# VH-VL binders against TATA-box-binding protein (tbp), part 15

Target 1, 182 residues: TATA-box-binding protein (tbp), of Cenarchaeum symbiosum (o74045)
Amino acid sequence: MLDPRTRPRVVNVVSTSDLVQRVSAKKMAAMPCCMYDEAVYGGRCGYIKTPGMQGRVTVFISGKMISVGARSVRASFGQLHEARLHLVRNGAAGDCKIRPVVRNIVATVDAGRNVPIDRISSRMPGAVYDPGSFPGMILKGLDSCSFLVFASGKMVIAGAKSPDELRRSSFDLLTRLNNAGA
Short names: E, the ipSAE of ESMFold2; O, the ipSAE of OpenDDE; V2, 0.75 times the mean of E and O plus 0.25 times the DockQ between their complexes.

## First folded at step 8 (VH-VL; framework fv_izeltabart)

Design s31 (from z27 with heavy chain G102D G104S S105G)
Fold by ESMFold2-Fast, scan of step 8:
Structure s31 (fold): chain C 182 residues (1-182), chain A 121 residues (1-121), chain B 111 residues (1-111)
Amino acid sequence: as target 1 above (182 residues)
Amino acid sequence: EVQLVESGGGLVKPGGSLRLSCAASGFTFSTYWMHWVRQAPGKGLEWVGEIIPIFGYTKYNEKFKSRFTISLDNSKNTLYLQMGSLRAEDTAVYYCARYTYDSSGYYFDHWGQGTTVTVSS
Amino acid sequence: DIVMTQSPDSLAVSLGERATISCKASQSVDYSGDSYMNWYQQKPGQPPKLLIYAASDLESGIPARFSGSGSGTDFTLTISSLEPEDFATYYCQQSHEDPFTFGQGTKLEIK
């Protein structure tokens, strides 16, 4: 039996915030730790990656920001705050406060053994398993969560909007796999 | 708070094509499973297909998979149903619906108002 | 495909009376102690509205006079005391297997 209390490993957190002001593309192009490419989204955004960031922040000239690649909510929010400070310090944006929002948490769980998804998918209501189109079994989870389960026993939990959603959905996933004979 | 609004319906001739849209407010499509369900005049509900945007997957009722395509534009938070080779029997109200799981079951918790497609010469 | 059959096709009842609508699945829609069966209400010109999921769980905001029961292949929707806004068409739906299927509908009419 799989242990439903197994803690998922967070591998990516996507969060967003809005500076509520325009950002200077010209200043971003000249900033250290910032990459501005006119070919990306028609010149509407740049990427900031300062030393110590686990991932990076996409900054749109509209003032919208997207933090990706952080392995915790704290780190993802930290990237947004750091991007804001970096833009302000380099004159690309005026001083402001931001209110980060989590958009997507992605985590992994490893069963440590193969999971018989061929057999399991035929027993689980709502399971999507079409190996000709996609290599894993897809399950809907609680709230905004969705699951990928691979025959290797590796699993992906995606779409959580908070650590609480992630914990509840992980418990639900592992319990459902056990009930199906995993 | 959560709202779904369909559009794009209208009168089309047999053999024609039409693209329906479904715009969401109060949530984003990128992390939810979305379905299209239709209802012919005076008839019951019929499942058309689904999209799981977070994993880039679509699935169709076998009846429709050669003629219909479901897609999503994340930047506009808009879901589409592209319909081709339309027949009189495709005359129906088309709904987009949000698919939800609550530990004990799967269900459609929010539906759009529907958009009417009439296939007639 | 699982075929969902409702009875009756139409039912005429008076305000304050009890209404009972039945739904039969051609195969069991049960799994691991739960029934993958839902009930929706639809009024003319409006989309379906979820009333009950998992055969007996009441959706948030739905009046307590609505209740669902049953398991396996036989399910019932009950309205304990009809109110004017309850005159509508009711549909059962199975979510046990693909394709998702709905009953033909039961029209509840005022008497």
Scores: ipSAE 0.699, ipTM 0.851, lowest interface PAE 1.1, mean pLDDT 90

Design s49 (from z27 with light chain Y36F)
Fold by ESMFold2-Fast, scan of step 8:
Structure s49 (fold): chain C 182 residues (1-182), chain A 121 residues (1-121), chain B 111 residues (1-111)
Amino acid sequence: as target 1 above (182 residues)
Amino acid sequence: EVQLVESGGGLVKPGGSLRLSCAASGFTFSTYWMHWVRQAPGKGLEWVGEIIPIFGYTKYNEKFKSRFTISLDNSKNTLYLQMGSLRAEDTAVYYCARYTYGSGSYYFDHWGQGTTVTVSS
Amino acid sequence: DIVMTQSPDSLAVSLGERATISCKASQSVDYSGDSFMNWYQQKPGQPPKLLIYAASDLESGIPARFSGSGSGTDFTLTISSLEPEDFATYYCQQSHEDPFTFGQGTKLEIK
């Protein structure tokens, strides 16, 4: 029996925010820690990565921003705030406030033992297991969550919108695997 | 609120191709499982295929696997159904539908209005 | 493939009366105490609308006069007291295995 209270480890958080103003492509091209190329995305965006960022922030000329690669919600929101400050201080955007929103949390869970996915996938309704094209078993979770389970017992939970949703989804996944005879 | 709007249907000749679109508001396709379901005039519902964008996976009803392709453009939050080698029997209303899990079961909780494809000479 | 068969193909009922629609699966759609069976309503020119999921769970916003029951291979949709807006075609659907399959539909007509 798997322990449904096994804690997931967050590996990536995607969050977004909007500056509610256009961003100067000319100023972005001149900024340190910013990569902007008119040929990329038709000149629609630049990428900011400061030394303190775990990942990076994509900044669109429209003022929309996407934070990727952070390993916690706090770090992901921090990247958006840091990008905002960097843009404002370099004159690429006017002074403003932002309200970050979590879009996707990806986490891993390790069962600590093998999971017989070839056996249980044939029993579980809705389980997607096509080993010729994909190495693991895919399951739909609650709300926006989805699960990927490998025979090794390593698992991925993706699509959570908050840490609480992630914990609930992890419990759901492990409970469903136990019910299937894992 | 959740809304799905299909477009791209129309009159097409046998052997032709057509790309249907499904635009979402109130949620992002990248974190949901999406399906295409069709309905021929005066007939019942028929499952076409599914996409699980977050893991890069698609699956089709065997009837359509060689002729139809499902894809997603995350930047536009738009789901597509590319249809090739169209035949008269492909004449139908095509719906995009959102797939969800709850109370131990799976179901389609939201459907678009549908877009009509007519294949005739 | 699991074949879903509805009965009757059409049903004429008066306003205020009870309507009962049946759905049979060619094999069990149950697993671990749950039934992977759903009901949808479709009006002419409109998309299907979810009414019942997991055989008996009422979807949010659906009137309490709708109810679902059954398990295994035999399922029933009941409308306790017909309203004018209930005249439509009803479809059962199994989500137990791919390909997902629907019943042929039951058309509910005014008597």
Scores: ipSAE 0.709, ipTM 0.857, lowest interface PAE 1.2, mean pLDDT 90

Design s51 (from z27 with light chain A54Y)
Fold by ESMFold2-Fast, scan of step 8:
Structure s51 (fold): chain C 182 residues (1-182), chain A 121 residues (1-121), chain B 111 residues (1-111)
Amino acid sequence: as target 1 above (182 residues)
Amino acid sequence: EVQLVESGGGLVKPGGSLRLSCAASGFTFSTYWMHWVRQAPGKGLEWVGEIIPIFGYTKYNEKFKSRFTISLDNSKNTLYLQMGSLRAEDTAVYYCARYTYGSGSYYFDHWGQGTTVTVSS
Amino acid sequence: DIVMTQSPDSLAVSLGERATISCKASQSVDYSGDSYMNWYQQKPGQPPKLLIYYASDLESGIPARFSGSGSGTDFTLTISSLEPEDFATYYCQQSHEDPFTFGQGTKLEIK
């Protein structure tokens, strides 16, 4: 029987925010720690990565921002605040306040043993398992969460919008696997 | 709050191609399972296929596997159904629908208004 | 594929009366005590609207006159006292396995 209280390890957090103003593509192209590619989405965005960031922030000329690659909500929100300050400091945007929102938390869970997905997938309602196309079993979880389970017992939980949702979804996943005979 | 809007339907000759779009507001497609379901005139509902964007996975009803492709543009929050080699029997209203899991069960909680595809000479 | 069969194909009922619609699956849609069966309402020119999930759970915002029951292969949708807005086509749907399948529909008409 799997332990449903096994703690997930957060590997990526995606969060967004809006500067509620347009950003200068010309000034982004000239900024340090910023890459601007006119071929990407018709030149509508740039990428900011300062030395303190775990990941990076995509900045659209519309003022929308996406933080990726951070390993906690705090770090992801920190990247958005750092990007805002960097844009303001370099004159690409006017001084403003932002309200970051979590869009996606990705975490891993290790069952510590093999999970017989080949056997249990046909018994689990809603399970998607086509080993010729993809090696893992995919399950829909609570709210926006989705689960990917490998025969090795390695699992991925994606789509959580808060640490509490991640915890509940992890418990749900492991409980459903136990109920299916894992 | 949650809204799905389909577009791209119209009159197409047999053998033609058409791309349908579904735009979402109130949520982000990348974290939900999205489906296409169709309904021929005077008939019931028929499942076309699904996309699980978070893992880059698609699955189709065997009837449509070779002719239809489901894709998604996360930057535009828009879902697509590319239809090829269209036949008269593909004439239908096409719906996009959001699939969720709650209270121990799976169901379609939100549907678009549908877009009509007519295949006729 | 699981085949869903509804009965009757059409039903004429008077306002204020009880309506009962049946749905039969070609194989069990139950798993671990739960029934993976949903009911939808569709009016002309409109998309389907979720009424009941998990065979008997009422979707938020749906009037209490709607109820679902059943398990295994045999399911029922009941409207206890018909209102004018209830005249529509009703569909059952299994979410037990791919491909997802729907019943052929039951058209509810005013008598």
Scores: ipSAE 0.596, ipTM 0.818, lowest interface PAE 1.6, mean pLDDT 90

Design s59 (from z27 with light chain F100Y; at its last look DockQ between E and O 0.92; V2 from the best seeds 0.79)
Fold by OpenDDE, look of step 10:
Structure s59 (fold): chain C 182 residues (1-182), chain A 121 residues (1-121), chain B 111 residues (1-111)
Amino acid sequence: as target 1 above (182 residues)
Amino acid sequence: EVQLVESGGGLVKPGGSLRLSCAASGFTFSTYWMHWVRQAPGKGLEWVGEIIPIFGYTKYNEKFKSRFTISLDNSKNTLYLQMGSLRAEDTAVYYCARYTYGSGSYYFDHWGQGTTVTVSS
Amino acid sequence: DIVMTQSPDSLAVSLGERATISCKASQSVDYSGDSYMNWYQQKPGQPPKLLIYAASDLESGIPARFSGSGSGTDFTLTISSLEPEDFATYYCQQSHEDPYTFGQGTKLEIK
């Protein structure tokens, strides 16, 4: 039996925020912490990465920002705020407030043992398992979550919009697997 | 408010191709399972297929697997249904629908208004 | 494929009266104590609208006069007291296994 209380480990948080203004591509390109190439994506975006960031922030010239690579919501939001700060300080954007929103939390759960997905997948309604095309079993979870379960017992939870949703989904996944005879 | 808006329907000749679009708004599109369901005139509902954006996986009704392709553009929050080798029997209203899980079951909680495809010589 | 068969194909009922629609699956759509059965309402020129999911759970915003019951292969949609806006076509649908299939529909008409 899998322990339903096994804690998921966040590996990536995707969050967004809008500066509600156009960003100067020229100024952004001049920023030491920014990678901008007008040949990439038609010059529509740049990437901001500082030593303090776990991941990076994609900044579109439209003012939309996407934070990726952070391993917590707090860090993810921090990246967006930091990106804004750099943009404003360098004159790439005007002073503004941002409102970060979590779009996706990706986490892993380790069962610590093999999960017989070959056996249980055929029993579980909604399960998608085609080892010829994809090595993991896919399940739909509560809210906006989706699950990926590998035979090794490694599992991925994606789509959560909050830590609470992630916890609920993890519990649900493990419970469903137990019920299926995992 | 969750909104799904299909487009791209029209008149096409047998053997032709057509791409339908479903523009989604009011939710994080990329984290939900999206489906296509069609309904021939005066007939019932027929499941076409689904896409799991988070993992980039698609599953089809075997009936359509060889002719239809489901894809999406997350940057546009848009779902697509590429149809090829169209037949008269493909004439239908095509709906995009959001798929969800709750209370131990799966269901379509939101549907678009549909787009009409007419295959005729 | 799981075949969903509704009965009757059409039903005429007076306003204020009870309407009952049956749906039979060719095989059980239950798993681990849950029924993978849903009901939808469709009016002409409109898409299906979710009414009931998991056999008996009422979708948010749907009037309480709608209810679902059943398990295994036999399911029922009940409208306790028909309102004018309830005259439409109703579909059952199983989500137990792909391809996900729908009943042929039951047209509820005013008597």
Scores: ipSAE 0.797, ipTM 0.916, lowest interface PAE 0.6, mean pLDDT 95
Fold by ESMFold2, look of step 10:
Structure s59 (fold): chain C 182 residues (1-182), chain A 121 residues (1-121), chain B 111 residues (1-111)
Amino acid sequence: as target 1 above (182 residues)
Amino acid sequence: EVQLVESGGGLVKPGGSLRLSCAASGFTFSTYWMHWVRQAPGKGLEWVGEIIPIFGYTKYNEKFKSRFTISLDNSKNTLYLQMGSLRAEDTAVYYCARYTYGSGSYYFDHWGQGTTVTVSS
Amino acid sequence: DIVMTQSPDSLAVSLGERATISCKASQSVDYSGDSYMNWYQQKPGQPPKLLIYAASDLESGIPARFSGSGSGTDFTLTISSLEPEDFATYYCQQSHEDPYTFGQGTKLEIK
C-alpha cells in the first residue's frame, strides 16, 4: 500500500507577473545579469539571472515576466520581485508594484518500489499508457493537475496552482493507485 | 472567465487540407487536457482526439489517426487541429473542449462555440 | 468501443411535466463504485452544455429539476418539471475508456 500522505518534492515553480509598462530593450542590453539579444525571439524578451536565483526570469518588452526554475512558491515570487527591482535600479523600467501568480507547480513522488502500470492502466478509467510512444502512464488529476507514473515507482505531479492543491492532488493520486492495486 | 473560441473553418475540396484554431482565455492550455469533438449536420457528437500539453502527448480516435494532427502553441495559448486528405464525411462543426476530472469521473466542462468545415466538390 | 444507446430518440412533453431519458452502455462504465457517465444538453446553434457528471452529480449552475441516476450499463436523466428552456437535445457520454463515446441523442420537444 502506498502512503497517501507521502510529501511530494517540488522541483519547479512557474509564476508570472506584469509590470504594466513597456521595458527598455536598450537598458536591458546594458544591464548586468541580463541576457538580451535581438537575434533571440526577435528581440521580444531578455533573461535575468542574478547570483541568488535558483532559476531565471524572462522579461518581455511588453512588461510581462515569467519566473522558472525555483523550487518553491516563495522562491519563485522572490525571483519576480528581484527582477522588478533589478529593472528599476538600472532604469529599464519605472517604479511599479507587481502581483505574482502561480502558473504551474511540478513535484515528484517516489513510491520506493515498482508500480505495475501495465496492469493498472488496463483497469483504471482514463489512464493513458502507450509504451511504444511514451514510457510512463498518464492520469488526469483534480483541477489543473496531471500525473505521470513510471514502472520504477517514480511519479510526477504537474499543473498544481498552490501548495495546498499539490498536497490534495498527491493524496488523490496515491489513493487512486492503491485502489487500482499498486 | 473560461472561454474557448474556434476559428479556421470553411469550404474545402475533397483531398484538401485545413487547419482549425482554438484560442483560450481565462485559463492556459498547458495544465489542462484538451479535446476536439465534431458534429456532422443533423448528427450526434463524435470524439476526434486529445492533447495532454504538459507531457506533450496526443491520442486520436482510430478513425482519424494519420489524417489529423493536434498541436499547441503555448506562446499564443492556441490549440490546433490540422486536417489532411479531407473527405465529404469530415463535414461537421468542430468543437474544442476542456476535459476535467472530479468526484470520480471525467467530463467536458467547457466547450467553444464551434467552427464549421464543409468538404464538397 | 463502448456503444451508448439512448431511448427514446425523441420525446414530446408538456410544460411542467416530467421527462425521463434512458441511456444504455454496451458494457459497464463503472469502476471502484463510481460511474463514468455524463449528460449534456444542446440547443440549436449552440455547443453542448454539461448537466450531470458521474451519473448523478449536478454541475454548478444547473437547476435542481435535473437529476441523474443509474449504474453499470443503465442510466437515466430526469427533468422533474419542464421549463421552456429545457426543450433541447440531450446526450449521454461515457468517460470510462477511449474512444470516448456519446449516445445518439434524445430530442425533447414541446407537446
Scores: ipSAE 0.681, ipTM 0.847, lowest interface PAE 1.3, mean pLDDT 91
Fold by ESMFold2-Fast, scan of step 8:
Structure s59 (fold): chain C 182 residues (1-182), chain A 121 residues (1-121), chain B 111 residues (1-111)
Amino acid sequence: as target 1 above (182 residues)
Amino acid sequence: EVQLVESGGGLVKPGGSLRLSCAASGFTFSTYWMHWVRQAPGKGLEWVGEIIPIFGYTKYNEKFKSRFTISLDNSKNTLYLQMGSLRAEDTAVYYCARYTYGSGSYYFDHWGQGTTVTVSS
Amino acid sequence: DIVMTQSPDSLAVSLGERATISCKASQSVDYSGDSYMNWYQQKPGQPPKLLIYAASDLESGIPARFSGSGSGTDFTLTISSLEPEDFATYYCQQSHEDPYTFGQGTKLEIK
């Protein structure tokens, strides 16, 4: 029986925020921590990456920002705050306050043993398993969550909007797998 | 508030092609399972296919697999149904619908208003 | 494919009366104590609206006069006391396996 209380490991958090003002493409392109290419998205955005960031922040000239690649909500929000700070200090944006919002949490769970997805997928309603095209079993979770389960026992939980939702979805996944005979 | 709005329907001749769009507000398609369901005039509902964007997966009702393609443009938050080799029997209202899991079942919790496709010579 | 058959095709009922609609699946839609069966309401010119999921769970915002019951292959939608807004077509749907299939519909009409 899998332990439904097994803690998932967060591997990526996508969060967004809005500066509620336009960003200067010229000033942003001149920033040492920013990669800007006019050929990319028609010059609509730049990428901010500092040595301390786990991931990066995409900054649109509209003022919208997307943080990707951080391994916790706190780190993801921190990336947005750091990007705002650099934009303001370099004159690419005026001083402002931001309100980050979590959009997607991706986490992994390891059962520590093989999971018989060949057998359980055939009897589990709604399970998507097409080993000719993809080696894992896909399941819909609660709300925005989705699950990917590999025969190795490695699992992915994606789409959670908060750490609490991730915890509930992880419990749901492991309980459903136990119920199916995993 | 969750809203789905389909567009792109119209009159086409047999053998023609048409692309339907579905725009969402109140949520992002990339984290949900989305389906296309159609309804012929005066008839019941028929499942066309699904997309699971977060894992890059699509599946179709075998009746439509060779003629229809479902795709998503994440940057525009827009879902598409590309229909080819259209026949008179493809005349229907086409709905995009959001799919979710509750206690012990899967179900469509939100539907668009539909867009009408008429195939006639 | 699982074939969903509803009965009756149409039903005429008076306001305040009870309405009962049946749905039969060609094979069991049950798994581990749950039924993968849903009910939707559709009014002319409108999209379907979820009423009941998992055979008996009432969707949020749906009036308590709607209830669902059944298991295996035989399911029932009941409206305990008909209101004017309840005159519509009702569809059952199985989510047990693809292709996901709907019943042919039951039209509820004013008597």
Scores: ipSAE 0.726, ipTM 0.859, lowest interface PAE 1.1, mean pLDDT 90
ESMFold2 (binder alone), look of step 10: mean pLDDT 91; pTM 0.936

Design s9 (from z27 with heavy chain I54L)
Fold by ESMFold2-Fast, scan of step 8:
Structure s9 (fold): chain C 182 residues (1-182), chain A 121 residues (1-121), chain B 111 residues (1-111)
Amino acid sequence: as target 1 above (182 residues)
Amino acid sequence: EVQLVESGGGLVKPGGSLRLSCAASGFTFSTYWMHWVRQAPGKGLEWVGEIIPLFGYTKYNEKFKSRFTISLDNSKNTLYLQMGSLRAEDTAVYYCARYTYGSGSYYFDHWGQGTTVTVSS
Amino acid sequence: DIVMTQSPDSLAVSLGERATISCKASQSVDYSGDSYMNWYQQKPGQPPKLLIYAASDLESGIPARFSGSGSGTDFTLTISSLEPEDFATYYCQQSHEDPFTFGQGTKLEIK
């Protein structure tokens, strides 16, 4: 029996924030650790990646920012704060306060054993399993997340807005797999 | 702006039942996790349970799961706690609390004023 | 269940002095680089009020004299310079896993 309390490991956190002001494309083009190309997205955004960032921050000239590639909520929010400071210090934006919001969390769960997805997929309502297209079984959570389950016992949970939601989604997934005979 | 108002508390005999209500206003109720937390007179806080609208699941402290039921009515923006088989040790102030997410953690950001339940003969 | 133990149960401090309250979890409340630990203030006849979340993050509207620190199992709430309105009971709370649990509370009294 799979342990439904097995804790998922976060591999990517997406968060957003708004500077509530326009950002200077000209200043972004001149900034270190910033890639701005007027041909990319019609010149609507730049990318900031400082040496300490796990991922990067997309900055729109509207003032909206998206943090991707961080492995924790704290790191993802840290990237947004770092991007804000970098923009302000280089004159691309005026001094401001931001309030980051988590948009998506992607995590992995390892069952520690093989899961017989070939056998159980037909017993799971809503499961999509077509090994000719991809090797994993797709399941939808109740509202907030989706699941990928591989025969190896590796699983991916995407769409959770918080680690608390992720914990409950993981519990839901593992319980459904046990009920189907995993 | 955000407001939580509990009601339904009172004096109940052992073995009786009581339903508490928590009326929420100033926010979209169905997008938050809602909890009941209680506090016995002169004692600390004790988590009773939660309802997760996005999943449709309830989670209870094991102490209460056989006797208490949490439900909600999204159309009325109201949370309920149905309490059965009440005991003297259930005497407490019952708080409704909104649970949300911020940087690196989850927390109760808004609490109601509480409603008092007294279980005695 | 994760047991949260606060120390001291009560302490008396003078206005303008520093107060330090400790909270120990029976097992780690860290997850993926974050600490799932919160601090609340409760005054007599009132509901709890959030002060600190994620062990060290100050809730909006809370005075800067409040700070939190720690990780894993050992956490501290510090009030750098006590004001009259700070005399209350303080609770730590873990949000790492259900059941959510609170410390027994630390009552801060006027010396």
Scores: ipSAE 0.010, ipTM 0.489, lowest interface PAE 9.5, mean pLDDT 85

